# VHH binders against q96fz2, part 53

Target 1, 269 residues: q96fz2
Amino acid sequence: CGRTSCHLPRDVLTRACAYQDRRGQQRLPEWRDPDKYCPSYNKSPQSNSPVLLSRLHFEKDADSSERIIAPMRWGLVPSWFKESDPSKLQFNTTNCRSDTVMEKRSFKVPLGKGRRCVVLADGFYEWQRCQGTNQRQPYFIYFPQIKTEKSGSIGAADSPENWEKVWDNWRLLTMAGIFDCWEPPEGGDVLYSYTIITVDSCKGLSDIHHRMPAILDGEEAVSKWLDFGEVSTQEALKLIHPTENITFHAVSSVVNNSRNNTPECLAPV
Short names: E, the ipSAE of ESMFold2; O, the ipSAE of OpenDDE; V2, 0.75 times the mean of E and O plus 0.25 times the DockQ between their complexes.

## First folded at step 3 (VHH)

Design ja1 (framework vhh_8pnl_2; at its last look DockQ between E and O 0.01; V2 from the best seeds 0.00; counts 0 for: pae E 14.8 > 2, unsure alone 62.7 < 65, placed apart)
Fold by ESMFold2, look of step 3:
Structure ja1 (fold): chain B 269 residues (1-269), chain A 120 residues (1-120)
Amino acid sequence: as target 1 above (269 residues)
Amino acid sequence: QGQLVESGGGLVQPGGSLRLSCADAGFTFSDYDMAWYRQAPGKERELVARIYSGGSTNYADFVKGRFTISRDNAKSTLYLQMNSLKPEDTAMYYCAADTYYYSGTSYDYWGQGTRVTVSA
């Protein structure tokens, strides 16, 4: 996974993240650093995207089932990194393979500290290699969405009010991630950054690409992944597997250039 | 990080068998998805078989159960057992590794190829 859409305005995104704490009370996640959220139809590595994490990471006595939402940098910078410039990191941390996560220091260390997060997106993009040409066909991939009588399709509408109706009840894609906190040696703000865990693709996606993000399907999976106070690393890793509960459609090549931030990026073709 | 090296190719009659090997020193095979590709003269390269780091396998439709991909991570060696060979299997066979750190990337590591010829 190397490209996502996360375009909802902050208040709409927050509402879509309503959850129940361990006592069954409905809550919204509390924002950290909300000014760093930059909605876009076309997010790439090194950009900030919102993730969910346990409040216990920020507050000593917090209920570990309570959630914070915060923008973090895509591309994990390990806490042990010694250079002053994160671009000097000699390996790519955009994704983390599930089958070797406990063998890689850059992922094992933060995972052992309970630094699990849920990466939020409208969905992700993947490029299928086409036989007989050098061109690749991009697809937008997302959770199946509930339809109602007269409900609209995915894609841009000709009116802002129609766009709002399509996205009002969008089920956000929830991907398993690991984050770390890096303190620049020359000082300055702590950098929060994440990687997306990947697994073998399900049968439904195998013709597009052989890998997919580890998707947390449903509130139980999301809650267990986030709650490092109550759920051990060993138990959390059992949540990491492919899912068939996914859908997709072909999109135009507009999305290929990461500078294009328009609804056309995810519109069906 | 090293170079992938294929071996085991050669001339065989139809119905025969060959076992291809792909070896490297210097990186951990268990971290990567591995594959065999082939390319006949004048054709595009095509996937023959893939083995994911988790052990799952995938085969091209034309294989029809005749080939088996496997790996030995302790020896850093990938294998392709080829049985019931046909003249249309004649091609250069390439070993490849995919690090999967980038969406849409081609395989990052390729071998030089080993020639398989199936002829009477």
Scores: ipSAE 0.000, ipTM 0.142, lowest interface PAE 14.8, mean pLDDT 83
Fold by OpenDDE, look of step 3:
Structure ja1 (fold): chain B 269 residues (1-269), chain A 120 residues (1-120)
Amino acid sequence: as target 1 above (269 residues)
Amino acid sequence: QGQLVESGGGLVQPGGSLRLSCADAGFTFSDYDMAWYRQAPGKERELVARIYSGGSTNYADFVKGRFTISRDNAKSTLYLQMNSLKPEDTAMYYCAADTYYYSGTSYDYWGQGTRVTVSA
């Protein structure tokens, strides 16, 4: 996975990430560093994308079932990295293969610390190799969507009592990620960065691409992946597998240029 | 609850210019695709111009380079510079914050509109 879409406004994104904590209470994730979020139909590595993570990562003794939403850099920068510039990292950390996650120090160490996150996206892009040509056809891959009627009272979304009445029309893709915290040698702000775990493609997607993100399908899977306080690494890794609950359509070559940031990127051709 | 308020409309002669403004309150303005729409008497509402959160712009065919949509995220304000106005541009002009979905466009916020009248 080398390209995603995440274009929803923060308000809409927050509502789309509504969840129940372990007590069954409806909640919205709290934002950390919201100013680092930049919506885009065309997200590439090294850009910031929003991820969900447990509140326990930020607050001691917090309920580990509570969720925070935070923009993080795509491309994991290991905490042990000693260069002043993250771009000088010599190996690719955009993705982490599920079969080698425990073999690579860059991923094993943060995972062992419970640094699991859910990477949010509208969907991701993959390019199909066309037989006999050097041309690649891009596809947009996402969760199947259900047409819901938007209730006219968007303004009531701030009231927990009305959350059930606010239907956002898009189900976000939830991908399993590992994040790490890097402190620059010269000082400054801690950098949060993530990698997306990848698996072999499901049967439905196999003709397009042989690998796919590990998708966490459903609230239970998302909750277990995030809750590093209650769910061990071993149990969490059981959630990492291909899913058939995915759909896709062909898109234009507009998405090939990472500078293009319009709905044309994900529109069907 | 988010609100959009349009201003800058008025009476202008053919060939004249107006600058419309749309001010935001209560939502994350910089994240939204913003658009100007207009509705003439007895006609359907139509898109005039759109500016995406990334800064790209799109214009209706009838604009023909006469109008320029822009935004100031720091001020949470949307603008429409209208030059070379014609009588057929007479309409109520609305600003909107949109969210695009695969199934269509959601209009998340609408202004109350500002009236533009082009008459000799």
Scores: ipSAE 0.819, ipTM 0.911, lowest interface PAE 0.5, mean pLDDT 91
ESMFold2 (binder alone), look of step 3: mean pLDDT 76; pTM 0.775

Design ja10 (framework vhh_8pnl_2; at its last look DockQ between E and O 0.01; V2 from the best seeds 0.00; counts 0 for: pae E 17.7 > 2, unsure alone 59.6 < 65, placed apart)
Fold by ESMFold2, look of step 3:
Structure ja10 (fold): chain B 269 residues (1-269), chain A 120 residues (1-120)
Amino acid sequence: as target 1 above (269 residues)
Amino acid sequence: QGQLVESGGGLVQPGGSLRLSCADAGFTFDDYDMAWYRQAPGKERELVARIYSGGSTNYADFVKGRFTISRDNAKSTLYLQMNSLKPEDTAMYYCAADVYYYQGTSYDYWGQGTRVTVSA
């Protein structure tokens, strides 16, 4: 997983993240650094995207079931990194394979610190390799959504009013992530950065790509992954597996260029 | 999981030096961020210095280059070299190991402390 869409305005995104705390009270996550949120249909590594994490990461004695939402850099920069420029990392930290997470120091250390996050997106893109060519067919991949329009109407899907209704109740994709905090050696603010955990693809996606993000399907999974105060690393890792509760459609090659930030990136073709 | 045990405290004259040690048996020392805190009677516990698992260090402003934090991962020992000690450094000194770290740091493992008295 190397491209996502996360395009909703901040207030719509926040409402989509409504949750219940440990006591059953409805809440919205509290923002940190909201001005760093940059919505786009076409997010790539090194960009900032919003993640959920436990309030306990920020406040002594906080209820670990309460959630903070904060933009973080995609591409985990380990706390021990010594160069001044994170792009000089000698290995790819965009993704973290679930089968080796406890063997890679860059991921094991922050995971042992309880630095688990939920990476938010509208969905993600994958490119299917066409046999005998370098050409690839991009797909937009996301949670199944409630049907918002009557069957057979293509024209209604193109109207701005109809698209507004689709996104008002969009179920955000919730991916398991690990984050770390890096203090630049020459000074400056602490850099928060994340990796997305990956697993073997489910049957439904296997014709598109052999890997998929580890998706946390439902509030119980999301809550357990976030709650490092009550849920151990060993217990949390049981949540990491492929899911078949996923859907997709082909999209145009407009998405190939990461500078293209338009609804066409995820529109069905 | 393990227990942190501080040592090396004592009575010292102003301008003197002490080296504090903190050892632990039973956990992987080199994977943790480590810190020294201090607490004078009736005061809130305050950070003195921290050393990250990657080797970077951070000091409280009042240290002003007088203290040096270091770690020896082979011996599972954290050190605080304290030079040019002043009466205001008198406190109980604690070592801590950090598993949960972000802005607003909260440490998970604490020792029982070693007393440093700067007087006479």
Scores: ipSAE 0.000, ipTM 0.133, lowest interface PAE 17.7, mean pLDDT 83
Fold by OpenDDE, look of step 3:
Structure ja10 (fold): chain B 269 residues (1-269), chain A 120 residues (1-120)
Amino acid sequence: as target 1 above (269 residues)
Amino acid sequence: QGQLVESGGGLVQPGGSLRLSCADAGFTFDDYDMAWYRQAPGKERELVARIYSGGSTNYADFVKGRFTISRDNAKSTLYLQMNSLKPEDTAMYYCAADVYYYQGTSYDYWGQGTRVTVSA
């Protein structure tokens, strides 16, 4: 996975990420560093994207089932990295293969610390190789969506009881990620960065691309992946597998240019 | 709850100029694709111009370089500079904040509109 779409406004994104904690209470994730969020129909590695992570990562006595939403850098920078510039990493950390996650220090170490996150996106892009040509056809891949009619009450739901009534939009793709915290040698702000775990593609996607992100399908899978306080690494890794619950359509070549940031990127051709 | 309020409309002679403003309150303005629409008497509402959150712009064919859409995120304000106005541009002008999906699902905020009248 080398390209995603995440274009929802923060308000909409927050509502889309409504969840129940372990006590059954309805909650919205709290934002960390909301100013680092930049919506885009065309997200590339090294850009910031919103991820979900357990509140326990920030607060020592927090309920581990509570969620935080934070923009993080795509491309994991390991905590042990000693260079002052993350771009000087000599290896690709955009993705982590599920079969070698425990073999790579860059991923094993943060995973062992419980640094699991859910990467949010509208969907991701993949390019199909065309037989006999050097041309590639891009596809937008996402969860199946339900057509909902606009409910009349736009934006009013400040109360938990109204959240379900207000939300009638896109089901976000939830991808399993590992994040790490890097402290620059010269000082400054801690950098949070993530990698997307990849698996072999499901049968439905195999003709397009042989690999796909590990998708966490459903609230339970998302909760278990995030809850590093109660769910061990071994149990969490059982959630990492291909899913057939995915759909896709062909899109235009507009998405090929990472500078293009318009709805044309994900529109069907 | 988010709100959009348009201003800057009025009476202008053909060939004249107006600058419309749309101020937001109560939502994350910077994240939204913003647009100007207009509705003339007896006609359907039509898109005039759009500015995406990324800064790219799109204009209706009838604009022909006469109008410029812009945004000031620091002020949470959308603008439409209208030059070389024509009587055919007479309409109620609306600003909107849009969230679009390929299936047509959208989350929209709408203003109440500002009236533009172009007349000799």
Scores: ipSAE 0.755, ipTM 0.889, lowest interface PAE 0.6, mean pLDDT 91
ESMFold2 (binder alone), look of step 3: mean pLDDT 76; pTM 0.777

Design ja11 (framework vhh_ozoralizumab_d1; at its last look DockQ between E and O 0.36; V2 from the best seeds 0.00; counts 0 for: pae E 10.2 > 2)
Fold by ESMFold2, look of step 3:
Structure ja11 (fold): chain B 269 residues (1-269), chain A 121 residues (1-121)
Amino acid sequence: as target 1 above (269 residues)
Amino acid sequence: EVQLVESGGGLVQPGGSLRLSCAASGFTFSDYDMYWVRQAPGKGLEWVSEIYSSGGSTKYPDSVKGRFTISRDNAKNTLYLQMNSLRPEDTAVYYCARDTYYSGSEYFDYRGQGTLVTVSS
């Protein structure tokens, strides 16, 4: 997974993240650094995207079931990184394979500190490799959406009333991630950054690509992944598996250039 | 710095065999799917094979299926291409390449300098 859409305005995104804490109270996640949120139909590594994480990461004795939402850099920068410029990192931390996560120091160390997050997106893009050519067919991949009386088709989201029909009640894709905190050696603000855990693709996606993000399907899975105060690393890792509860459609090559930020990026072809 | 270094090319008779190697460094080799691609004189790049990061699954175009075998040794950070029943049409510079996850028309984000394979009588 190397490209997502996360285009909802902040207030719409926040409402889509409504949850219930361990005491049963309905809540919205509390933002940190909201001004760093940059919505786009076409997010790539090194950009900031919103993630959910436990309040316990920020406040001693906080209820670990309470959620913070914060933009973080896509592409985990390990806390041990010594250069002053993250672009000098000699390896790709956009994704973390589930089968080797406990073998890679860049991921094992923050995971052992409970630094689990849920990466939010409208959905993700994947390119199907066409045998015999260098050309690739992009797809937009997302949770099946519950049809409501006001829901429109995804391809009709190019006017305000059509946009509302599709996006007002969109179910956000929730992917399992690991984050770390890096303090620049020359000083400056702490950099929060994340990686997306990947798994073998489900049968429905196997013709597109052999890997997929680890998707947390439903509030129980999301809550357990986030709650490092009550859920051990070993128990949390049981949540990491492929899901068949996913749908997709082909999109045009407009999405190939990461500078294109338009609804056409995810429109069905 | 990502480096991919191909070796094992040379001159071979039609029907012969060659084994290409690619030494990888500067990245976690076992995390990446890998390709072999080739460029014949006067032609564009052609995909030749793909191997998944686990080493289990492989893919080939019809032009080479049954004759070429891709493999990898993740412990040695090395990619291989066994080329059998070579034909004059297989003459090309062969490159190993690392898979890309996004953007562009390329299968890959890095490739090596290439190794020349010439198949002639």
Scores: ipSAE 0.005, ipTM 0.317, lowest interface PAE 10.2, mean pLDDT 86
Fold by OpenDDE, look of step 3:
Structure ja11 (fold): chain B 269 residues (1-269), chain A 121 residues (1-121)
Amino acid sequence: as target 1 above (269 residues)
Amino acid sequence: EVQLVESGGGLVQPGGSLRLSCAASGFTFSDYDMYWVRQAPGKGLEWVSEIYSSGGSTKYPDSVKGRFTISRDNAKNTLYLQMNSLRPEDTAVYYCARDTYYSGSEYFDYRGQGTLVTVSS
């Protein structure tokens, strides 16, 4: 996964992340660094995207079932990295393969510390490899959405008003991530960054691409992944597998350029 | 500097076999998934094989499945492609490529100069 969409306004995004804590209390995640949130239809590595993580990471003795939402840099910068520029990382940390997560120090160490997060997106993009052509067909991949009389479908949005309605009740894609905290050698703010765990593609997606993000489907999966206080690494890793509960449609080549940030990126062609 | 150097290409008859090698340097080879890709004359780049960093898993497109075998020796920083039952349509320049996680890229972040494989009677 090298491209996502996360364009919802902050308030809409927050509401979409409503959850129940372990006590059954309805809650909204609290924001950390909300000003770093930059909505976009076209998010690439090194950009900031919102992730969910346990409050326990920030507050001692906090209820680990409580959630925080924070923009983090896509591309994990390991805490041990000694260079002043994260771009000097020679190791690709945009994704973490599920089968080698425990073999790579950059991912194993933060995972062992319970630094699990849920990466939020409208969906992700993937390009189908076409034999014999230099052109790849992009697809937008996301959770199936419930069609309501009011919301319609992405394809039915013929007006700005209808478009907004579609997104008001959008089920966000929830991807399993690992994050780390990096302190710059020269001082400054701590950098929070994440990697997306990837797995082999499900059968439905296999014709498009052979790999997919590890998607956490449902509140239970999300809660368990986040709750590093109660759920061990071993148990959490059981949640990492392909899912067939996805849908997709072909989109235009507009998304190919990471500078393009318009609804056309995810619109069906 | 990251370097990938392919070797082992040549002329072979249909039904023949070749073994390609790729020498990697300038990076921790064992940390990366590796690929073989090929470009036939007048055609685009085609993925032909993938091997995971640990070497435990491999992937092939249907076009070469059952005929090609990718392997690696992490101790030697070397990638291999065993090509059996070669066909004229396998004629191409073959490149060793390091994995990139950037979707939508038309090219891999690093690939070698390539080695020419010609399958002809």
Scores: ipSAE 0.016, ipTM 0.356, lowest interface PAE 7.2, mean pLDDT 88
ESMFold2 (binder alone), look of step 3: mean pLDDT 80; pTM 0.804

Design ja12 (framework vhh_etentamig_d1; at its last look DockQ between E and O 0.02; V2 from the best seeds 0.00; counts 0 for: pae O 11.4 > 2, placed apart)
Fold by ESMFold2, look of step 3:
Structure ja12 (fold): chain B 269 residues (1-269), chain A 121 residues (1-121)
Amino acid sequence: as target 1 above (269 residues)
Amino acid sequence: EVQLLESGGGLVQPGGSLRLSCAASGFTFSDYDMSWVRQAPGKGPEWVSGIYSSGGSTYYADSVKGRFTISRDNSKNTLYLQMNSLRAEDTAVYYCAKDLYYSGTSYFDYRGQGTLVTVSS
């Protein structure tokens, strides 16, 4: 997984993240650094995207079931990194394989600190290899969406009213992530950064690509992954597996260039 | 430092066979899709074949499909290309390459000297 769409305006995104705390109360997550949120149909590594994490990471004695939403850098920078420039990392931290997560210091250390997050997106893109050519077919991959009287099609979002029919009740993709906090050696703000955990693809996606993000399907899975105060690392890792509850459609090559930020990136072809 | 060392080329008659090898070092070989790219005299690079990092699915240009077989051994950090039923148009320098698709676009990163395959009578 190396490309996502996360284009919703902040207020729409926040409403899509409504949840229940452990007492059953409906809540919205509280934003940290909302001005760092950069919505786009075409997010790539090194960009900031919103993640959910437990309030307990920021506030001593907080209810660990309460959620914070914060933009973080895609591409985990380990807390032990010594250089001043994160681009000098000698390895790719965009993704973390589930089968080796406890063997890699970059991921094991923050996981042991309970630094679990839920990475939010409209959906993600993946490129299918095709026989006979080196050209790849991009797909937009996302949760199945509930069809209602207010529903619209992704291709019909060409006006404000049509946009609302598609996106106002969009079910955000919720991917399991790990984050870390890096203090630049020459000073400055602490850098929050994340990796997306990956698993073998489910049967439904295997013709597109052999790997997929670990998707947390439903509020129970999301709550358990986030709640490091009540859910151990060992128990949380049982949530990491493929899911068949996913859908997709082919998209045009417009998405190939990460500078293209347009609804066409995710429109069906 | 990434290193790719191709071998196994040579002179063969039309219809003959060769097996190319590529020894890889300086990166985690099993994390990357790999490809063979060839360059005929006076021509630009042409993609020949690709294989997933796991070694499962394989892909071929139409010009070589059915005649060439790509494979890999992740325990030995080695990529292979079995070339059968060789034709004169297969004459080229063959390079192995990392398939770098992490930025949403694919490109081939090849660094070795390549191995020359000459098919003539």
Scores: ipSAE 0.012, ipTM 0.505, lowest interface PAE 7.6, mean pLDDT 87
Fold by OpenDDE, look of step 3:
Structure ja12 (fold): chain B 269 residues (1-269), chain A 121 residues (1-121)
Amino acid sequence: as target 1 above (269 residues)
Amino acid sequence: EVQLLESGGGLVQPGGSLRLSCAASGFTFSDYDMSWVRQAPGKGPEWVSGIYSSGGSTYYADSVKGRFTISRDNSKNTLYLQMNSLRAEDTAVYYCAKDLYYSGTSYFDYRGQGTLVTVSS
């Protein structure tokens, strides 16, 4: 996974992340560093994206079932990294393979510390290789969405009003991630960064791409992944597997350029 | 299990006509909007036409507007695409797709195996 969409306004995003704590209380996640949130239809590595994580990471004795939402850098910078510039990291940390997560120090160590997060997105993009050509067809991949009231016309999503209505009820993709905290050697703000755990693709997606993000499907999976206070690493890793509960459609080549940030990126062609 | 089975494809001369059918099973057909999408050789999928669950509203891509007609028979769990005035550029595999009702943009969660339409002189 090298491209995602996360374009919802902060308030809409927050509402979409409503949850129940272990006591059954309805809650909204509290924001940390909300100013770092940059909505985009076209999120690439090294950009900031919102993730969910347990409040216990920030507050001693907090209820570990409570959630915080925070923009973090895509591309995990391990805490032990000694260079002053994160861009000097010599290995790719955009993704973490599920089969080697316990073999890679950069992922194993933070995971062992309970630094699990849920990466939020409208969906992610993958490119299908076209046989015989160097051309790749991009696809937008996301959760199946719940039917809402009929907008008067197929294509009405092209109107701003209808578009907003669609996205107000959008089920966000919830991907399993690992984050770490890096303190710059020269001082400054602690950098929070994440990697997305990947798995072999489900059968439905296999023709498009052979790998997919580990998707946490449902509130229980999300809660267990986040709750490092009550759920062990071993138990959490059981949640990491392919899911068939996805849908996708072809999109235009507009998304190929990471600088393009318009609804056309995820619009069906 | 959701199943969509397309039929009616074949070879046709430019200016000719074909009627595609899609047999749906494994879901309440009448509750869902349906679409046709096509994929030409070497090209990505293209949305062609959509129809609401009730059959009252139909939509078309500009490329096929005025030439194609989508319809459905909910009593038979069947989707149709009448294609008239066919052109070489209409050559593609045509897929029946189960739509997400609210998207208006032809988001679909299932599609069939497709039926090939070849328009050639």
Scores: ipSAE 0.000, ipTM 0.248, lowest interface PAE 11.4, mean pLDDT 88
ESMFold2 (binder alone), look of step 3: mean pLDDT 81; pTM 0.814

